# VH-VL binders against a0b8k9r932to1074, part 19

Target 1, 143 residues: a0b8k9r932to1074
Amino acid sequence: NNLPLDGIVFISVRDEDKAEIAEVARRFVNAGLKIIATDGTSGYLRGSGVPAERVRKIYHGSPNVLDYIRRGEVKLIINTPTTKQSVKDGFQIRRSAVDYHVPYITTVQAAKAAAEAIEKALRGELTIKALDEYHREVRYRAL
Key: E = the ipSAE of ESMFold2; O = the ipSAE of OpenDDE; V2 = 0.75 times the mean of E and O plus 0.25 times the DockQ between their complexes.

## First folded at step 8 (VH-VL; framework fv_modakafusp)

Design v2 (at its last look DockQ between E and O 0.44; V2 from the best seeds 0.00; counts 0 for: pae E 7.1 > 2)
Fold by ESMFold2, look of step 8:
Structure v2 (fold): chain C 143 residues (1-143), chain A 122 residues (1-122), chain B 107 residues (1-107)
Amino acid sequence: as target 1 above (143 residues)
Amino acid sequence: EVQLVQSGAEVKKPGATVKISCKVSGYTFTDYYMNWVQQAPGKGLEWMGWVDPESGETDVAEKFQGRVTITADTSTDTAYMELSSLRSEDTAVYYCATGYYTFSSGYPFDYWGQGTTVTVSS
Amino acid sequence: DIQMTQSPSSLSASVGDRVTITCKASQDISNYLNWYQQKPGKAPKLLIYAASSLQSGVPSRFSGSGSGTDFTFTISSLQPEDIATYYCQQSYDLPLTFGGGTKVEIK
């Protein structure tokens, strides 16, 4: 479907991707989107001057990403591989994303493409076909 | 080099309990869940459950609920699977297995133990 | 639970033949599908993850494709060392489940 033009983006990425993702997150914020992120990612983003609200992993209680997904507030998920992650949390987030139709992005390149597409859409530079093309690159699942 | 080394083969009577060990080396034990997989003779693979060695969190597949306990000992980097109230259909090879989870790749099992044969005979 | 239906249950082919194995999920599992090879008396070995990604050190004659519910595993040119049973496995949701296996033999 369509990339979000408003709402919340959940970001949880490995350390190696944080610098590049911080620049992507800044572009989302400049476009009017809000960021929520796990502790390590949220700390990095805030230290880089990008507003981001901390959320906890599901295992550690509230507030966590499931709370936001279930309320329909999360419009996009960006998650890249980490060196350590609770596998059960991963299954739960994935199931919730499917159940609530939240698209997700798993690579830095797709995240950069999404930011570019959102910026172009806000400036009126994209067609419906071009948005669908970026959507396909973002790896959306069938709804 | 990653190694998952399981305890040796066991022969048990019906109603007994077996406890299989899986000792890990070559990676940080607490960083990855440990899974257990059953394979009955001439049959396919069946996931039994897992443990997170860091937190002790476990899940057991419905088929094995009430009979299987999965644990981890971080002081020895060893995972355990205990199967109680053994019956003849529990005769199988049991594997420990692990891998790296991501949203993009899911949860493939990169590393497997050599397997432990359990024979339940009258 | 997500059921994985694997076909065929066995096959026999000549060295050099193209071998195709299919796996069907009872619901959409995106690309969270793995393929394993198991030789007699040995533990399974991961060949393909994420439906189409080749595991490091696995020969390029092995490949996978598909998404959603329908998946295909291919050996482009069967070799004698490829005699094994092959399993698909979904890692989309708990419990993790495997296909019934496909025994591949040389004729």
Scores: ipSAE 0.023, ipTM 0.640, lowest interface PAE 7.1, mean pLDDT 84
Fold by OpenDDE, look of step 8:
Structure v2 (fold): chain C 143 residues (1-143), chain A 122 residues (1-122), chain B 107 residues (1-107)
Amino acid sequence: as target 1 above (143 residues)
Amino acid sequence: EVQLVQSGAEVKKPGATVKISCKVSGYTFTDYYMNWVQQAPGKGLEWMGWVDPESGETDVAEKFQGRVTITADTSTDTAYMELSSLRSEDTAVYYCATGYYTFSSGYPFDYWGQGTTVTVSS
Amino acid sequence: DIQMTQSPSSLSASVGDRVTITCKASQDISNYLNWYQQKPGKAPKLLIYAASSLQSGVPSRFSGSGSGTDFTFTISSLQPEDIATYYCQQSYDLPLTFGGGTKVEIK
């Protein structure tokens, strides 16, 4: 799966990652991508001056992130471990990502790398790279 | 320290209903789903379902649909599993379990209750 | 439902032996496979998550490998305290399902 140069990026990240992801998201927006995010994440992004559309939880009905994925609109998912996460939504989103071949990133570092790669691609400095999880995710130990 | 403490052993007659509890401590109850797992004597583990304590949303395995009710009381940090229309096959140890979900790591059950033995006999 | 086929059902080995347990999923579950240890009369304990990640506090003699449909759990050097039944579990899709378990005994 290649990194997107257009389309929608879905973002759902833990509180500790929001500051760094806000910068990543800003870079995505500047690159021409659109951001949709969960309630807490979208709120933070908007508060940081980054346009982000709130997307409802799956169990709250449509339209939700699955709808965007199934439409082929979501081109990238950023999901870092959150303190509170709808596990069922996670299962469904992850499954849909696989089914529709949407790459997903689970670390801040990988997100930053993706932003950099996209920017470089736009400048013609490199080809669009296939995105895999390059970094081992550190589990958030809330328990 | 995280602790999941379940209610004591139950002896029930066929057709009766049993409700077992799982009280948690050491973490924010509403932040994580609570799962229930059945283990019949000498048998393996079987996922029954889960509850999101924050929303009350539940998902129940098909095998138990219609007979099991999973609930959470946020005022007492206690999850419940109620199994009705008990039959001999329901004789088992029942565990509550919780874990942390991530896209990359999946959904392992990091913490388990000590188990509750339910015996169904005439 | 995703079926998890675990083998063998039981095994007996000597202290210090390498023990290998396999788990096969009925479909591709990527790396969303967990391994648990259950000692008699006790609740299961998570040993491995995400197919190969060692849970905190778990001895390094335990390991997991595999992806897709075929997974392996290994005890590099079996210890007396490792007598238990081990279970694999997929967390790729609902309903969550477990393997049939492998009872590990010491000769």
Scores: ipSAE 0.697, ipTM 0.874, lowest interface PAE 0.7, mean pLDDT 92
ESMFold2 (binder alone), look of step 8: mean pLDDT 91; pTM 0.938

Design v3 (at its last look DockQ between E and O 0.74; V2 from the best seeds 0.00; counts 0 for: pae E 8.2 > 2)
Fold by OpenDDE, look of step 8:
Structure v3 (fold): chain C 143 residues (1-143), chain A 122 residues (1-122), chain B 107 residues (1-107)
Amino acid sequence: as target 1 above (143 residues)
Amino acid sequence: EVQLVQSGAEVKKPGATVKISCKVSGYTFTDYYMNWVQQAPGKGLEWMGWVDPESGETDVAEKFQGRVTITADTSTDTAYMELSSLRSEDTAVYYCATGYYGFSSGYPFDYWGQGTTVTVSS
Amino acid sequence: DIQMTQSPSSLSASVGDRVTITCKASQDISNYLNWYQQKPGKAPKLLIYAASSLQSGVPSRFSGSGSGTDFTFTISSLQPEDIATYYCQQSYDLPLTFGGGTKVEIK
C-alpha cells in the first residue's frame, strides 16, 4: 500500500464523524491533496473552511466518483458508515476501489493515522510505527 | 423501537396483481433502503429488490424484472411491493427488510417485517 | 450472480453440542457475509454481519468466521431455543443472494 502524496481523496462520512474528519481533510489539503465528497460531507467540509468539491451521486450521472477512480485520480477513500449515502453507490464505489486498487478507510481513527503518515512522509520522517498504523487501518479488498 | 409492519395475507388468482405494504416506525424512513425478500413454502430466502425511499430509485432481481414494482411513500413512511401476473409459484411469504450499510460492515438486514403470505390459486 | 452454497442442509444435535455450518461463495466476497436465524413462522433475525461481527443482543455462543469464499457459522453450545433454520447471505454484490439454509434440530 502506498501513501497518497498527491491526487484526490474521496470522503463520505456519517454526521457524527464529520467534525473529526474535517480536521483530517484539512491536513490532507495542506499536504497537497484534493478533496471530493458527497453532498452532505462536502457541505460540512466547506462550512468548516476545508475546500471540498461536491461529487454527484452515481445514479445522477457523470462526472461522479467512479469516473475519478477509473481515471486513477482518487488515491484514497474515506467512508464511514452512514445512512445518508446511496447504498447502491456504496456497492459500486467499493467494488471500483477494489478493481482499481484504491485503498479505503472506514474509521475516523484510521483516517487520522493516514493523515499523520502522509505528513510524516512529506517531512521525510516516516517511521515504521507510522507505516504500521497506516497499513493496519487502510484496506484493499479483493474480488 | 424500530418496527416494520406489513399488510395482511392475500389470496389471489393467477394473472392477478398483489400489492403489499410495509410501514416503518422508529427511524427516519428515507435513511434506509427497503428490501423485499421472497420465501416460498419450505424454501429459502430470495432477494427481490430494493427501493431508496429518498430518491425512489429501485433495483430488482432479474427473476422478477417486469413483474415487480417497488415503491415508497415518504408521506406515510410506507414501502410497497407490487407483483403482477401472479402465478402459483408466487405463493410465498414476502418480507420487507432494511439494514445499515457500511464499507466495513457490509449490508446486513437488521430489521424485518413480520411477513405477508400471498397465496395464488385457481 | 454470486451463488452461496450452504452445508449441511439439515443437522440434528444434542443440547450443548458444538454446531458448525458452512457457506461457500462462488467468488471472493471478502467479508461481506451475513448469518440469519429463522424460527418457524417468524421472520429471519440477523445474528452475524461482516462474516464475524456479532449483532447487538445476540448471545455470544453464536459466532462467524471466514473471508473470501469460505465461511463458517458456529454455535458453541446448542440450546433448545436455537432450533431454527439458518441462512448465510452475501452482500458483496447485486443481486443479494442467500444460501439454501440449514435446518438445525435437537435430538
Scores: ipSAE 0.560, ipTM 0.849, lowest interface PAE 0.8, mean pLDDT 92
Fold by ESMFold2, look of step 8:
Structure v3 (fold): chain C 143 residues (1-143), chain A 122 residues (1-122), chain B 107 residues (1-107)
Amino acid sequence: as target 1 above (143 residues)
Amino acid sequence: EVQLVQSGAEVKKPGATVKISCKVSGYTFTDYYMNWVQQAPGKGLEWMGWVDPESGETDVAEKFQGRVTITADTSTDTAYMELSSLRSEDTAVYYCATGYYGFSSGYPFDYWGQGTTVTVSS
Amino acid sequence: DIQMTQSPSSLSASVGDRVTITCKASQDISNYLNWYQQKPGKAPKLLIYAASSLQSGVPSRFSGSGSGTDFTFTISSLQPEDIATYYCQQSYDLPLTFGGGTKVEIK
């Protein structure tokens, strides 16, 4: 029910996950979703042939990821842990995701499951198990 | 083995300035924000602010604005907190603290310095 | 600022008793709540993060629960070494804020 079938996916992942996430991002693009990503992630995705728009860090001003979230355009966040991400930016993005009811994913496995569920939905093959698996792996903190 | 080692106790007069150091070992200093926490005698914990050692970006809680400067020196892996215009109510233990930030985990402080006692008296 | 109201401010219990401490946030903070133990003269020590996740090396008698605004910290069987002050702390938004603390003593 909360699968994004259109709109923007924000991606920011650690270096170790970039190769697998690039494949997932390609599946999102093929499904009609747009990708926005932070500097290192966007560079990797574009270098891998995946169209992705670079978003500014919040302290560089607008447009940044918060602008997209606040406009309701970001439908899914994929962020795997990294020690290099700005903590202040993380606080603001997390708060905005809760406030605007944007689901987020923190593992490569959950990202793969989301891509599979979206592809099944587009083929008309979506099942109760696939929906249950997606909901269990997506952390959606808004009520 | 992560260690945060703070400078020693200080006794100051009102109006003076104190600068407390927090030297880091056991992890890459630029990977984590450094936080400062005040604890007045017999009181609870109060967050003062932080610095990103990599960029120098800092944030200070409103209560401490204008009197607190938080900095980091990446050549020595040392963070500093400077508190100016000291008053008797600044008598407290000051801690540096850090931890891993994550969307799922939030921002717990896994590692703390041993604390630095600052006494402000006439 | 997010206010954290911690209760009780102090308690006294016997070895083996179940001890419960509560924190209430002034707004929804999801599960971004941590619990710390501070023994006299020492720095705080992280026990619980993300409301209910036990930090590595922390005894299983410590637990946490809750989400949103209401959170609970429990010591299932109080031990003599658990004499300390316990603090909750939200990490949902800046400034980071702590509860007022709960001093736990042995009768």
Scores: ipSAE 0.012, ipTM 0.629, lowest interface PAE 8.2, mean pLDDT 84
ESMFold2 (binder alone), look of step 8: mean pLDDT 91; pTM 0.936

Design v4 (at its last look DockQ between E and O 0.04; V2 from the best seeds 0.00; counts 0 for: pae E 10.9 > 2, placed apart)
Fold by OpenDDE, look of step 8:
Structure v4 (fold): chain C 143 residues (1-143), chain A 122 residues (1-122), chain B 107 residues (1-107)
Amino acid sequence: as target 1 above (143 residues)
Amino acid sequence: EVQLVQSGAEVKKPGATVKISCKVSGYTFTDYYMNWVQQAPGKGLEWMGWVDPESGETDVAEKFQGRVTITADTSTDTAYMELSSLRSEDTAVYYCATSYYSFSSGYPFDYWGQGTTVTVSS
Amino acid sequence: DIQMTQSPSSLSASVGDRVTITCKASQDISNYLNWYQQKPGKAPKLLIYAASSLQSGVPSRFSGSGSGTDFTFTISSLQPEDIATYYCQQSYDLPLTFGGGTKVEIK
């Protein structure tokens, strides 16, 4: 499993998680990653000074996040749980993530762990312990 | 030996709040997520939420959002579950259980407390 | 949420019989499926994780198989001490969810 040091991070999170995720996203951007987001997340991020490109929801047609995943451009997905009624494209994103072996994060804590691991990697400070911490929080399709 | 020891049985009235503790020993408290699981009488198991004792961050099932607070005290290796606005439907046994993520297994519940019975009646 | 449908809800078998319990996930959960044993008045106990991995200290008569959406739990030779309710649980995504349980009794 590769720690993303470049590429695109897709972010779609609950309202209550946006503040914390904005800080995480800032760290990603500073690390050289690009942010794409939907569900109002991109607007919140931009409002917080974090560059984020709005991407179409799956049910709004292409190009959407699935297209980016299938092209191998999305290297990390952050999607915290929303209400049952609001999760319309979550299954498709998850399935695509699994099929294309894209790391999938569903908690703010996992997102923070990923950011920390990426920063450490860039500084050449990545240790076995740091990797373990990252892998504990980030979900992958087992090969 | 890993042990999870929960606080004793509780009897509460509707509208009250209950706080259950889960003290751990035998492993590093901050290495595992601490889960809480509800089991109503004669019913199945239902995940309520978990806490990362290291960060204090929680994730709570939608059913219990707004009513449940899960915390961890690293100084005493004790996790807590507080359930407010109690109703008769909250009558159940509540379990704490630890989980550790791996790429191969996800989040299985490795160790369990003995359970705490909460009875809500007028 | 991922729904876990467990079958049957109860069964009765004789000592030495092969017992099979099935669990179906509402979506692909890969191998992120665990099985628990709960004896009356006791906390659940992890028996199988990652669909087919036997937890340490668990008798070899217990086994699990499957991937994706369909999973099977098997007791190769039912013993008197195996009287319990068994639960499947997906650990693929939040919220974590359990099957409805299967009560296993001895004839």
Scores: ipSAE 0.014, ipTM 0.599, lowest interface PAE 8.5, mean pLDDT 88
Fold by ESMFold2, look of step 8:
Structure v4 (fold): chain C 143 residues (1-143), chain A 122 residues (1-122), chain B 107 residues (1-107)
Amino acid sequence: as target 1 above (143 residues)
Amino acid sequence: EVQLVQSGAEVKKPGATVKISCKVSGYTFTDYYMNWVQQAPGKGLEWMGWVDPESGETDVAEKFQGRVTITADTSTDTAYMELSSLRSEDTAVYYCATSYYSFSSGYPFDYWGQGTTVTVSS
Amino acid sequence: DIQMTQSPSSLSASVGDRVTITCKASQDISNYLNWYQQKPGKAPKLLIYAASSLQSGVPSRFSGSGSGTDFTFTISSLQPEDIATYYCQQSYDLPLTFGGGTKVEIK
């Protein structure tokens, strides 16, 4: 049960997903979660009125997303495929997520399911169906 | 040494346009968001908007929407704020200020330009 | 929009006095509150970030406290060079907003 009710969500998504992800991120913020994001994603979120901390890309040094993960502050990672994302950065983020037991989500569908589950939990309405939908997407990566 | 150097003072007529530059040095331009702040004579500070120099994404406060364009040129490490349809109420000092988005730092405006005085008079 | 109510709007104090300025946010902004000093004819200068963290190079007589909606800025022993206007600013949500300022003078 890796449903984050507090803490930080890391978001780094491709351009095509930014509009939908901004809505999801707003739901996380309204639920009391904090957002960290890479440059392009953080800029889009801030421009949409969603508070988000910019983090350095891994190759630009510290503080970067790995630093936040290693401190145990990141509770959920949303990273949709990007054509420009380096293989090295993607591997390091996924490896850190496994090592620190952070759910790693790669689709907008899973991100929406996470937001819904968190909102229902806060209202005392979380159901087995909603939680199962969230865990189905997380379990798809089988790592 | 981090420096934000703004273009010089301007005197404009109502209805004109002003474009203020903010050239940065001593840090990686794309690591920081650039904000613009207005201060009318004898008044407080008012946020106008910002740009992300890496992506070009911007936002502008509602008061200034439709009249303000905020941009960044990474080839010259220079941010710009353009204010059109100038009114006498736009007479003010305009500042550029950097911020690095970090929950641990509280999103402060950590480096400021020297300010650019714009006077709008007939 | 998040309103920042800063008080007092002005004050006059003697060298060595303790000076206290308050800011109240219209909603919970966690610790996303910054304090700036602006001397006459100069750009603002960051003093305190994240409600209570002292910016590098800022004298230790300056301090900040608070979280949520109520914040306090303190000069423990006012010096002649502290004549300035002080602003709080929330960085929790857009649009970013400042308090109305507090003009501090030596009497």
Scores: ipSAE 0.007, ipTM 0.559, lowest interface PAE 10.9, mean pLDDT 83
ESMFold2 (binder alone), look of step 8: mean pLDDT 93; pTM 0.947

Design v5 (at its last look DockQ between E and O 0.45; V2 from the best seeds 0.00; counts 0 for: pae E 3.9 > 2)
Fold by OpenDDE, look of step 8:
Structure v5 (fold): chain C 143 residues (1-143), chain A 122 residues (1-122), chain B 107 residues (1-107)
Amino acid sequence: as target 1 above (143 residues)
Amino acid sequence: EVQLVQSGAEVKKPGATVKISCKVSGYTFTDYYMNWVQQAPGKGLEWMGWVDPESGETDVAEKFQGRVTITADTSTDTAYMELSSLRSEDTAVYYCATGYYSFSSGWPFDYWGQGTTVTVSS
Amino acid sequence: DIQMTQSPSSLSASVGDRVTITCKASQDISNYLNWYQQKPGKAPKLLIYAASSLQSGVPSRFSGSGSGTDFTFTISSLQPEDIATYYCQQSYDLPLTFGGGTKVEIK
């Protein structure tokens, strides 16, 4: 999967990750990417001075994240595991991501790596190491 | 330790309604969706539906729509599956099951109840 | 709905044998495939998730591979305690669906 240098990043993360993801999101914005996020995530990002547009829940109609994905506007998804993530929305978003070949990141570390890789790419300094780090993810398993 | 403890075996007549329970311990009940799975004798596993204990939202497989009601009582950390208009084909073991949903891992069911046998016979 | 087809429906092997079970999805499900072990009279037990990730506490003789539509579950060295029925399950889309199961016996 290619790292986006433009377009939209969809972010939905658990509370514990929001602080770190805010910094990642800031880096994305500085790199020229646009952020859309779920209610809680977008609120936190905006509260942290990071511009983030709230995206509708899928069952609330269009436009929602699926519309952005299907339009080819969403270039990256950051979704760290949350205990209360909507399963229905999750299935649809995940399916759309796969169907439309939108890369998704599920860990804070991978998100940071992605930000770094994007920044390096913009500077023409992209390395194999950065790409490897970007693709490296740690899976969360609660319970 | 996570435990899902289901109610005891049920014997019902056709047309009756059965309601089985699944009491959880070892984790926050409202944090995870609870699933129900049917297994007829000598047959495979069939997903019935889930409930979000926090919101009460449910999704039920088409096969069981109209006959199954999945609920949750947060005051007792107990999920329920009610199946009405019972028929012989409903004779099965029913399991409650839960797991951690994620984009990377999907939705594996890490924890299962011990199962509840429901027998429907005239 | 996504149909999951397991093969074989049953098999008998000797202790120490390599056992292979296949699961085929009716459509691309990426790596969202889980494997369960169910012993007689017991609830299923998760062994593999995300096609190839070993569940915590599960012996290393169990493994999974594949992506897209074709998946494989392997027991590298069959043990007596492995007598059970094994099921694949897709979590790519709702409704969740299981394979028909594979009954594993020892000769």
Scores: ipSAE 0.478, ipTM 0.839, lowest interface PAE 1.1, mean pLDDT 92
Fold by ESMFold2, look of step 8:
Structure v5 (fold): chain C 143 residues (1-143), chain A 122 residues (1-122), chain B 107 residues (1-107)
Amino acid sequence: as target 1 above (143 residues)
Amino acid sequence: EVQLVQSGAEVKKPGATVKISCKVSGYTFTDYYMNWVQQAPGKGLEWMGWVDPESGETDVAEKFQGRVTITADTSTDTAYMELSSLRSEDTAVYYCATGYYSFSSGWPFDYWGQGTTVTVSS
Amino acid sequence: DIQMTQSPSSLSASVGDRVTITCKASQDISNYLNWYQQKPGKAPKLLIYAASSLQSGVPSRFSGSGSGTDFTFTISSLQPEDIATYYCQQSYDLPLTFGGGTKVEIK
């Protein structure tokens, strides 16, 4: 469906993608989105100067990514293929994303495209919000 | 060339244990989970479980819990399935199988071992 | 567990015929469905993944469609070498489960 203009992005990616994903995540943060990430990914993002809140792996308790998805707080999931992530966790996250209609992105290229689309929509929404604020003082979404 | 080569056919008595090997070549063994599938004579396919060779994490279908142990030896790039307390209904062909897991493609098994026939007879 | 109900259990058709096999899941599995071909004495061979994606090296007469609970596998023009048993398999959730199979023969 529509890409998110605000909310939380969950990021869990393989080691090879972390450098490129860190730059994508910075664009999300600059656009006003918040990042949650699993252990290795959250550590890398923080070390790169990108604010990211660590979430627990599913089998380590709450709050974990499933809790955020079920509460409707996660608006976008970026999970690149990895043989290092538990397949069982992958099934649970994917199942939740399908069941709760959360957009799920599995490649770095698609993540870059999502960041570009959100940035373009935000520029369009900013112009719409500016017009609305002058005339109506209401929030408007143009995504 | 990816190859999954299984150990040879076995004939066992009821109550015995069988351990089937699946030796991998042509890819990095620890990068892919290994699955085991049972096919009884004239019957369909039934998933038994998997192992992650890197971590040792496994999952075993409820039907086989308590009798099946699935392991991996990264020093020899070999996965194992051990079935204990054999019964005549365990007579079947057993396959190892693997494939690339992804959100967009799911988990298709594009590589299979040749199968190992286990016959359980009194 | 997700049950996969495959039909028919067997069929007989002539060379050149269009063959259709259906697979029904007991719950919504999105597009996480694979189709395998198995010839006697051989391991299964992947034909279709993600409901409709053709595996590399598989002839274009094979196709798949569907999403959710109802899936269809089609051979557009049956060939003699297509005599086999065909299985659907879901990969939406553990345990992974297969349909009961469809034996395809030439009459």
Scores: ipSAE 0.224, ipTM 0.705, lowest interface PAE 3.9, mean pLDDT 85
ESMFold2 (binder alone), look of step 8: mean pLDDT 93; pTM 0.947

